# VH-VL binders against b0r6t4, part 3

Target 1, 212 residues: b0r6t4
Amino acid sequence: MARFGVDEAGKGPVLGSMFAAAVAGDPAAVPDGVADSKRLSADRRAELDDRVRASMRVGVAEVPVDRIDDPETDMNTLTVAAQADALGRVVADGMAGYVDAGDVNEQRFGRRVANRVAADVAVTAEHGADDEYDLVAAASIVAKVARDAHVDALAAAFDADIGSGYPSDSTTREFLAAYVREHGELPECARASWQTSRDALGAAEQSALDEF

## First folded at step 1 (VH-VL)

Design e10 (framework fv_ebrasodebart)
Fold by ESMFold2-Fast, scan of step 1:
Structure e10 (fold): chain C 212 residues (1-212), chain A 120 residues (1-120), chain B 108 residues (1-108)
Amino acid sequence: as target 1 above (212 residues)
Amino acid sequence: QIQLVQSGAEVKKPGASVKVSCKASGYTFTSYGISWVRQAPGQGLEWMGWISAYNGNTNYAQKLQGRVTMTTDTSTSTAYMELRSLRSDDTAVYYCARGGRLYYYGMDVWGQGTLVTVSS
Amino acid sequence: QAVLTQPPSVSVSPGQTASITCSGDALPKQYAYWYQQKPGQSPVLVMYKDSERPSGIPERFSASNSGNTATLTISGTQAMDEADYYCQSADSSGTYVVFGGGTKLTVL
């Protein structure tokens, strides 16, 4: 019996897009090694992504920076929309599955995702669903691989080491600081609504004042 | 090529039933629902209902509940729509269309239509 | 009970921009879809998921869904674009598919 799993990657980075992925198929067909996705290198995740795509239906949705920064929406609403978009690409009417919950209220999150999908699907949303359900773990890998490829493309476009894009990554903070110092504005890939971006702009402004 | 091919035109008397077929090809039949939409002469599109090719679950327009039945035959990748107790105002072109999965309530592939005429 | 309201007709000159609106209470939470139908032909999906364009549909077609109103925009309108246009969405519960009444686009 075919089922589905849905997850996202990249909600927390200050740089780049967020991605959601959905994987649909027989849970027994999920490749070996998927359960350890959190401990895997990027190369191993890419290998598993290839195997998942070979054996199952896969859908991916991208939320670009300009949508993330739109003051008329919020991250929870964007996560619902992205998960529903990814899920709609792979499901058949009557299917059931699990999604990783994007807000505190699991039941509300699941209802919102289901309501945005044209197919008649039964969605069960749980926090940490990727730790419990192989199809959600597979979706987590697909979303992370899409995010990894996006970060690599950004690094190439800016001809710089941008790190992971996460605020906790010193390389990411150094890239932001250097860019703002040289250009007087955030790089196009930065989420302007993030505190890390505001901090980088404030630091550059203070440095300019201190020169006098 | 993805294609939906419908059965030919029908002429029926009031009170009769009509059963229109819709044969799918070029995709995995059970991955998509099939919607039925009709259009009376000179009128707009009217949704009649849909059926899941995965599990056979149906959802019918409120106006047609009790008169319409939708079924599928997975072995022949064919959907069927039967309308009973026909009236002259059931005269219309009847379309099947592939819905769900890809387009969220959207219908991306349409059959050629079947004209059903109800007259004495 | 859900209704999608479209103007019955819109007229434009060749090369001008046509805008066709579709209003309904469910549109803030449900996707909008657009179909083109020429006389004697089946409907053709021209826009899906509010603003996405199927392969093979000209770039001059675009769409949006904001508040209670979805809009189909055809820039540089051509004679071949003359047709009936239908919006489609779902009721607020996502249970029933709903079509707008249709808009006849005339290219004069």
Scores: ipSAE 0.000, ipTM 0.431, lowest interface PAE 17.1, mean pLDDT 86

Design e11 (framework fv_ebrasodebart)
Fold by ESMFold2-Fast, scan of step 1:
Structure e11 (fold): chain C 212 residues (1-212), chain A 119 residues (1-119), chain B 108 residues (1-108)
Amino acid sequence: as target 1 above (212 residues)
Amino acid sequence: QIQLVQSGAEVKKPGASVKVSCKASGYTFTSYGISWVRQAPGQGLEWMGWISAYNGNTNYAQKLQGRVTMTTDTSTSTAYMELRSLRSDDTAVYYCARQWGSYYTFDYWGQGTLVTVSS
Amino acid sequence: QAVLTQPPSVSVSPGQTASITCSGDALPKQYAYWYQQKPGQSPVLVMYKDSERPSGIPERFSASNSGNTATLTISGTQAMDEADYYCQSADSSGTYVVFGGGTKLTVL
């Protein structure tokens, strides 16, 4: 019987950290509504996070922007490391569970996560595991709430509305463009290796060049 | 901006209790924990415990178990630390600090509250 | 009970590299963190999760955690870096936070 689930949030944003979360316990103890988390507001996710933490063991791992931008690593390796770190905080020998696969090769991803955990655990990795397994859905909520809190902290630190941090969010793009125009460089919370960041730098340079 | 503001200095007699407050602003209070750390004059840092602002769960340092209580008031984004049965060796600056999830990363600290216990 | 051992003091000349060590049995299993404290001020996080640097901390600060020893390294040490430095981790179970005794860095 599966006793843990692992997922991550924030692989796609141009701003801020990525988080992985692991939830361990009895699958029957997972709160009602967890499976619907993809259609829930931030407030509802925070409520469910509280309920998950009250009934189950939870571990969280953060991957900061400096690590994401490090040319000596890659996103798959960082995801494996973060999931293993989160999982290692909540598991015991002999436990089995599911993780959301961050690699095209599900079996390879699962083996890499298991190999980085000190406890002897059986990891099954699947794409879209949060749609299939309640423990992974619970981990998804925890990771998303950690990411939401991080984005709130960044907004406060920069004294600006930064949106969700995703490139698809117009508020995020507007924040990034405005910051680069004012300072001539990316904000420290921006992932410099991301195309959205390079586009913002290029647009600001073009605008400055057109001034006379 | 993220800020933790603590209550003012206290002078107490041995056997009394003290309750220090820590008001958070600039972030979602319930998404982080609050750790309490003290420092006796001229000495190092000593961890006292932490509280989850998500659900109120606490974890106290072994030597303080039974005489420390940590609470939160989410309506005012305020954490509290009450220490009972004060002794002269409890004289210290008491800090609150924001804690990230399950990690013991203390990224923002209050200004500190001096508690003096005189026999 | 877990103990983190730091040298009580380290002296370095301006522009030279300072190294502050932190040793403990839990360090192979737990993250190390580093704080700078100047007289009359609150501690400031300078390194977290072994080797990560917070925004606003100069790149001359770096850290590692290998075997039983975590190390804070300050390259091109400046007078402004003079302070007490504390390492922090957790006991082997991850239940209790442990601070090192602190190291006074003097820039002579």
Scores: ipSAE 0.000, ipTM 0.425, lowest interface PAE 17.7, mean pLDDT 86

Design e2 (framework fv_ebrasodebart)
Fold by ESMFold2-Fast, scan of step 1:
Structure e2 (fold): chain C 212 residues (1-212), chain A 123 residues (1-123), chain B 108 residues (1-108)
Amino acid sequence: as target 1 above (212 residues)
Amino acid sequence: QIQLVQSGAEVKKPGASVKVSCKASGYTFTSYGISWVRQAPGQGLEWMGWISAYNGNTNYAQKLQGRVTMTTDTSTSTAYMELRSLRSDDTAVYYCARVKYYGSGSYRAFDIWGQGTLVTVSS
Amino acid sequence: QAVLTQPPSVSVSPGQTASITCSGDKLGDKYAYWYQQKPGQSPVLVMYQDSKRPSGIPERFSASNSGNTATLTISGTQAMDEADYYCQAWDSSTDHYVFGGGTKLTVL
């Protein structure tokens, strides 16, 4: 029987870290309701995260902005490394489980994750694994709760409403634009390699030029 | 075509054992589990247990604990259910059904069923 | 330890909507599944994860699950729908599957 699930949260935001989480244990111990994690409020996710942690082993790995912006790596490689780091914290030799695939090639992604884990584990990677496997859905909740806490901490640190951190969030875009306009540079939490960040810098430079 | 084919009907005396087979075809056998369900004449469906074809892990209904054993042979894509110390109230049609149980909501459904095996327990 | 209760029979005229209920403690917190069984035949999955239809099952089959009750609804009921219907849930606390007692649907 599969004994672990792995997923990540925060690959797409322009602000902040990405997180991977691994959950290991008896699939029967997964709390009811994890399959609805995508439609849950932040408070409900936090409650489920607490229940998962009470009944199962949980590992979390953070990929900071500086690593995401490193031109010597790529998002797929960072996702593999983060999932392997999280999984390595909770598994033992002989365990098998599912991970959400971060690569078009599911088999390659699974092999890369397994090869980075010191324990001898069998990894099956599938797209949309959090819709199919409760252990992966549980891992998704844990990763999202870690990301939520991180965004809350960033908002407090900048004393500003930063929104979700996603480019599609108008609050996030306005925070980024206002920060660049006021300070002449990206905030430390912004992923500089993102097009949204480059657009914000370009817009501020054009505005400054137009004021002359 | 995805299919589960079961062994033929059996007549047993009380105290005997029966072993029913369930041969799978048309899918990756080790990606799914096999659940066993029985139905006494004129009665409803009763779940007996399941086995993972991936690692051989089993879980049996409490009522049958100690009397039932489920196994798989991955080389022939076949699942087996052996019931021991047969009683007259074990007379039923026994079904195998495909299920993917790795904590997966989408795959907990019994989506493919065998044709059933009638086991009659009488003197 | 979940127990699922179904009415033993439901009768409708052709073209009418049939409603079959399945009750259990906090059933809405679990996924419900539905199976159709015709005399002498194996059960057939007609609804999974509360409200999802397998390919090949007509659009007139729908289902819901909330609170303590799951419901299978067959709109425009036809003679071919006459069968026994069983609800089922997976109990995560025991890692057991539980079936309801079954409902005989008669289409007169």
Scores: ipSAE 0.000, ipTM 0.436, lowest interface PAE 17.1, mean pLDDT 86

Design e3 (framework fv_ebrasodebart)
Fold by ESMFold2-Fast, scan of step 1:
Structure e3 (fold): chain C 212 residues (1-212), chain A 122 residues (1-122), chain B 108 residues (1-108)
Amino acid sequence: as target 1 above (212 residues)
Amino acid sequence: QIQLVQSGAEVKKPGASVKVSCKASGYTFTSYGISWVRQAPGQGLEWMGWISAYNGNTNYAQKLQGRVTMTTDTSTSTAYMELRSLRSDDTAVYYCARGPYRYSSGWYFDLWGQGTLVTVSS
Amino acid sequence: QAVLTQPPSVSVSPGQTASITCSGDKLGDKYAYWYQQKPGQSPVLVMYQDSKRPSGIPERFSASNSGNTATLTISGTQAMDEADYYCQAWDSSTDHYVFGGGTKLTVL
């Protein structure tokens, strides 16, 4: 009996895209090690991603920075849309599965995802679903690997160490501050609506005033 | 049940080519890749290359680039490894082994063929 | 390519614990895998993803992987454990499988 799991990665970073992934197949075919995904190195995640793709159907959806910064939408709606897009790539009518809830209201979140999928599917949304369901844990790995590749590509494009892209990463904050000081604007990979981006712009303005 | 069955032993002269087959059964052939690993008498394991049964992509060990070709026949669930311009130091047991469909590296080999002895001598 | 270094031989008496090491730069950031090969036979996977044991492999086999060194440990070593042991890891930088040189375990 084929089922599905869905999760996302990259909701919190100030840099780059968010990704959602859906994994569909026989739960018994989920590779060993998937349940350990939260404490894995990037190399180990890449190995598990490869094995998941070998045994399962996989769909990935990207939410670019310009969509995240769109004032006409919100993060919950973007998460629903991304999960539905990823899920729509791997499912058929009558399938059932679990998704990691991106909203406080689990039932509402699951209903919204199901309503955006053309196929008739039964979605059960739960907080921490990646801790409970191997297919959701597999989707979490796929989404994180997609995010890791995206961050690596951004670092190469900017020829700089950008860190993880998360506001808590000092390397990420240092990259933002240096870029804004040198160019007078946010890098195109920065989410302008994030407080970290606004802080970097404010700090650069103050620094410019102090240099005169 | 789940098996990889290889073709029989070969004796070749220097300069000849050899083509070893590896027939898969008991699993979905196109969901996995096939790696080729050889072992010279009394020596260790040496990875030669990989082919995806899913899309036919290959990745070969650099020292064998230009001499080796790996192919698959999905209709018969069979992988092939052809080694050309044989030298005496190509004498080895050649194994096929199941791995991931996307990468030639990154995974363990959980299913192995029985091996094919290729002897290169005049 | 990452290079994996193993001692060429390890000797133990029956019932003793055998330890076989595999060293490589930042090996602990990768998954390590272990194979057993007896004369005239195909290799057999005995440990996967650092410390996990496949179905059918005795509980006396265990393994670890941290820093630069992975270790295969066989407790209460038996005559049937006499074999060549190979470690293996994936090298993402070269997209190749890397095997260690192998360790001959002798049980005398």
Scores: ipSAE 0.005, ipTM 0.511, lowest interface PAE 11.1, mean pLDDT 86

Design e4 (framework fv_ebrasodebart)
Fold by ESMFold2-Fast, scan of step 1:
Structure e4 (fold): chain C 212 residues (1-212), chain A 119 residues (1-119), chain B 108 residues (1-108)
Amino acid sequence: as target 1 above (212 residues)
Amino acid sequence: QIQLVQSGAEVKKPGASVKVSCKASGYTFTSYGISWVRQAPGQGLEWMGWISAYNGNTNYAQKLQGRVTMTTDTSTSTAYMELRSLRSDDTAVYYCARLRYKGYYFDYWGQGTLVTVSS
Amino acid sequence: QAVLTQPPSVSVSPGQTASITCSGDKLGDKYAYWYQQKPGQSPVLVMYQDSKRPSGIPERFSASNSGNTATLTISGTQAMDEADYYCQAWDSSTDHYVFGGGTKLTVL
């Protein structure tokens, strides 16, 4: 019987860290409503996160911007490492469970996660696992709550509305453009390797050149 | 099949302590919480607190903080509620109830334990 | 200090529909639960997660929860339904469980 679920949040944003979370325990203990995690308000996610932590073992791993921008690694490898780190905090030998696949090859992704965990565990990786497995849905909520708290902390640190941190968010793009215009460089929370970051720098350079 | 069986009625003097037990059977004890709810004669239900049978984490009603302690013994599937510094207004039927994490409600209740505080 | 407010009593004739309300700020954003208590007995769960019925509870019991008000509805009310009814919700800000004051249902 599956005893754990793993997922991540924040793989796609141009701002801030990525988080992975693992939840281990009896699937019957998973709170109702976790299957709706993609459509829940931030307040409801926080409530469910509290309940998951009360009834199950939870592990969280953070991948900071510096690691994401490291040219010696890649996003698939970082996702494997983060999921394995989170999972390693909650599992014991002989456990089996599901993880959300971060690679097009589900079997390869699962093997890589399992191989990085010290405990002897059976990992099954599937795309969209959070839609099918309650334990993965619970892990998704935990990861999203960790990401939400991180974004709130960044907004406070920069004394600005930074939006969601995603490139598709106009508030995030406006924050980046304003920061680069004011300071001549990317904010420390920006992933420099993202095209959105390169675009913001390029626009500022062109504006400076056009002054003459 | 699922049962919560509580210890028997108690009569205590003001200032004393009482410890009520609640023995669970018919389910995996550590997959659910145990909540304690009391009811004074002729009054409504008053939540006292809950404990996670999984990790022992507790949360108590503000009015009872400092006077109540909830514990579990997973080897016997038993929950305990100890109330100290008893007052006459602590006279009530004390219930244990199984806390469902899927929705945060109480699906099975013990039979209740009458605690009378009098001189 | 009570977050949930119920009418202290409701009276209906046999066969009529009884409606018991439970009011609280933003209650519809949370799950509401209902318990039945007969004299000298423990409470029994009759409705959970707003509108779901436990096994063994008659189909004449139904419930809803929206905005600030949750409602327990008993259709074709019978003498055996005479009891005290309590609503309950979970307050996430304190991780506390709150009961309404209770409603005495009289079937006359």
Scores: ipSAE 0.005, ipTM 0.469, lowest interface PAE 15.2, mean pLDDT 87

Design e5 (framework fv_ebrasodebart)
Fold by ESMFold2-Fast, scan of step 1:
Structure e5 (fold): chain C 212 residues (1-212), chain A 122 residues (1-122), chain B 108 residues (1-108)
Amino acid sequence: as target 1 above (212 residues)
Amino acid sequence: QIQLVQSGAEVKKPGASVKVSCKASGYTFTSYGISWVRQAPGQGLEWMGWISAYNGNTNYAQKLQGRVTMTTDTSTSTAYMELRSLRSDDTAVYYCARDWYDSSGYEYFDYWGQGTLVTVSS
Amino acid sequence: QAVLTQPPSVSVSPGQTASITCSGDKLGDKYAYWYQQKPGQSPVLVMYQDSKRPSGIPERFSASNSGNTATLTISGTQAMDEADYYCQAWDSSTDHYVFGGGTKLTVL
């Protein structure tokens, strides 16, 4: 009997932290509508997050930008650690559940997560687990809501529209370019190891070199 | 800075038990596991088992199941490995090693104790 | 039962490149780790997660892992690199760490 689900949000953005979330409880208690979390508005996700937290145990872990940029680690290792941290907040010995796999090798990923959780738990990792298991879909919503709140806080701190933080978002690219032009460096919230960040720095350097 | 210090050499008779200690310092003991690895004279490394310092969960190598017990004492930051029903082929250097770092997700042995020679003589 | 196979010995001249292999079924689907052990000493981690070097390990150490074979490469080999080298991986089918048999590196 599966009693928990784990997922993460924010692996791909050039701006800000990534988050992992774990949801534990009776699968039958998961609110209706969680299965569509990928297609939902931020407001609807926030409503579902409130409902999940009212009926289930929830744990959240944050991976800040300085950890993501650390050349001595990698995204897969950080994802394992974040999922284990979130899961460790909500589980007890003997529980079993599903996690969304962050590695091509599902068995290796699940074992790494289980080995970093203090409680004795049985972890089954699967690609697309949020499409198959309601508890993982609920965890996906929680992680996305945590990421949304983080992005909103960054926008307020910089007094600017930063977009979603993803490289594909033109607003995010415009924010990075404007910041680098004004300050000569990346904002603290930018992942320096991302190609988008290197591109923004390169463009500003070229503009400076073209002056006389 | 980070150290794992093991108990001294032991000489045991066949059929006896041995209990080796591994005292950790320089890090938060309960944030890591401890693996035990042995090496017979002139031979390679053999994994024996693992224990979590956080909750005491264990996982033992199949060959040693029923003969080995691993424990921890969090008040002294010490791990223990007890091997029972000793035979001459248990003569080896026994190592403790720090296993997986829960904050980074590492899954390997980054620091090792100095080793404890256990000789089983008849 | 997983088995990791290493050559028993490898010999190189000083300044040459040493190559130590570790073979196992679908080893490239796992993370491989490498340890150096000198006589009378504890093992020391020299490479982790296939290709990463711990702080303090010289840049001349590198490693790869693909298919069935992981390889530890030591460029510009020095006399101080003489040691036994062990590969290691996690075997999810038996829930165990597995070590290779070890390779004695001689620099002459």
Scores: ipSAE 0.005, ipTM 0.460, lowest interface PAE 14.8, mean pLDDT 86

Design e6 (framework fv_ebrasodebart)
Fold by ESMFold2-Fast, scan of step 1:
Structure e6 (fold): chain C 212 residues (1-212), chain A 121 residues (1-121), chain B 108 residues (1-108)
Amino acid sequence: as target 1 above (212 residues)
Amino acid sequence: QIQLVQSGAEVKKPGASVKVSCKASGYTFTSYGISWVRQAPGQGLEWMGWISAYNGNTNYAQKLQGRVTMTTDTSTSTAYMELRSLRSDDTAVYYCARGTYSITYGYFDYWGQGTLVTVSS
Amino acid sequence: QAVLTQPPSVSVSPGQTASITCSGDKLGDKYAYWYQQKPGQSPVLVMYQDSKRPSGIPERFSASNSGNTATLTISGTQAMDEADYYCQAWDSSTDHYVFGGGTKLTVL
């Protein structure tokens, strides 16, 4: 098939890994409902992910917390690398497709992704590509489901409700605060370079000083 | 035009086996799954199982485990359903239907014309 | 046993609205599908993923699915709508697709 779509999920959370996904195949074979993924329950989104994986070629790349916190890299570079890794798993020379741009400069982002893929591919990067291209919307679903499964695994490993992992989620903030209060350090699933993590450490340190 | 064309009616004795074929045309065969659904005379629809035309993975109804085998031949875009150790209550019209490739998400958008299998002694 | 429960029959006058229900535990958390079958014919998909209509199905067909009940609604019912209607969903507890028992719609 000559076409692909690529997207990522989990750039903004304070907890856990980021994922990128690539979907390749006939655009006409993309399952119905893919464009509605943002409004679906987790269970229905998982059903769509299963359909996409069954009908299309799918590649997934994970960026773990320790890579995200590495001071020698940055989020744009990690996003390029993850998208290229996912794409490299599903493409052949001569294929063309769309990726959701992770950088303000769409052309630069697309060139960086293409240059990191061993196969000779034509990448067009656009902001909001998941709203325009069904294959990118499909990749978005795959990446989100991979992220959801990762968060579920973390919740099980910590035997706690960790919420979505996003700083805006009160359950996530409550988990971080409780963990730091009990252990005196961030959980290993927390992105230490995030302001939310630094805030949690600072609050616990101030609380300890107030009890002196 | 999308079509599923099934083999003709069969009459079998108890204990025999039957193999029904379903030839697909008008779409990319390997992009979809095929479900088999049967209907006893005057009764409702009963799902029998599903097969992926992509990788040959199957999922069979628990009631039919050990008696049913589903296969595909991608070179001819044909699905097959074989039911063994036939009983009189296996008398039914057997349908193939194009479903989603996913086993946990399924609906049947195109159906074959049905194959009547009569089991009598 | 069948997880999805449908009334065995529904009768309406021509031009009236027919409502066919399909009940199952937490059915609204799943996708529901609807099939129409006329005597001697194969089933035809009339609604998929709760409320979506396939190409070629008249707009007078609509459906919903919430809580424990999915509903197929046929507005301005016509003689040609007389048929058996089956709902369908995936049952993760038995790991297979389940059909409702079917509802015979009579238009008289």
Scores: ipSAE 0.000, ipTM 0.436, lowest interface PAE 15.9, mean pLDDT 85

Design e7 (framework fv_ebrasodebart)
Fold by ESMFold2-Fast, scan of step 1:
Structure e7 (fold): chain C 212 residues (1-212), chain A 122 residues (1-122), chain B 108 residues (1-108)
Amino acid sequence: as target 1 above (212 residues)
Amino acid sequence: QIQLVQSGAEVKKPGASVKVSCKASGYTFTSYGISWVRQAPGQGLEWMGWISAYNGNTNYAQKLQGRVTMTTDTSTSTAYMELRSLRSDDTAVYYCARSRYSSSWYRGFDYWGQGTLVTVSS
Amino acid sequence: QAVLTQPPSVSVSPGQTASITCSGDALPKQYAYWYQQKPGQSPVLVMYKDSERPSGIPERFSASNSGNTATLTISGTQAMDEADYYCQSADSSGTYVVFGGGTKLTVL
């Protein structure tokens, strides 16, 4: 019987950290409503996160911006490492469970995660595992709540509305553009390797050149 | 700017223990793992194990299981490797090396310490 | 017990292409890494994740991993490339790191 689930949040944003979360325990102990997490507000996810933490073991791993921007790694490798780190906090030898696959090859992704966990565990990776397995859905909620808290903390630290941190968010793009115009550099929370960040730098440079 | 600085050379008698330190600087210590690799005189590289600076998880080479212990002190950004019940064939240069992210031991080792020569002789 | 097999030595004339092979059963499913070590110095990572080159490593260094054999290729080999080269991967389970025996590259 599956005893853990793992997922991540924040792979696509231009701002801030990515998080992975692992939830371990009896699947029957997963709170009702967890399977609907994709349709829930941030406040409702926070309530479910509290309930998951009350009844199950939870591990969280953060991948900071400097790690994401490291040209000697890639997002798939970081996701594997973060999932393994989160999982390692909650598992014991002989446990089995599911993880949301971050690679086209599900079997390869699962092997890479299992191989980076010190405990002897059986990992089955599947695309869309959070739709199929309650433990993975619980991990998804935990990761999203961690990401939400991180974004809120960044907004407070920069004393600005930074939006969701996603490139598609106009508030996020305007925050980047305004910051680069004022400071001549990306904010510390921006993933410099993202095209959105490079575009913001290029636009500010072109604007400055056009004024002279 | 990234540096791993190891403790100095040691001379030990058979049966003794040695504890080598590796002080990291120039990066966030807890975001990476540390692997230990040794090299006997004129021989190749041999992996001894790794430790996550983030959560303290360890994985040791089978040949050394029961003789090696790896630890970290996050307050000083220092990793330690202790090898017990030393034999003459443990004479080697011992390296610490940064493993990408805390659990990425087989992803490769991007920064290495200068090495610590441990000589085991009567 | 996983093993990575390298030739003990390779000789090449200046300007020629050097190829160093690394063979092992785990290579079809595990990444290969390459290190350069000069006498009295620590190893230096020269290639990672099969074919990626770290910043600061010359473009003449390249690598591949196909079937059960990983290959480090140095084009236009220079005297400064003379060193011991080690491949590294993991056992089939990915649990243990494995180094090849090393190859001494001589530029004559």
Scores: ipSAE 0.000, ipTM 0.444, lowest interface PAE 16.1, mean pLDDT 86

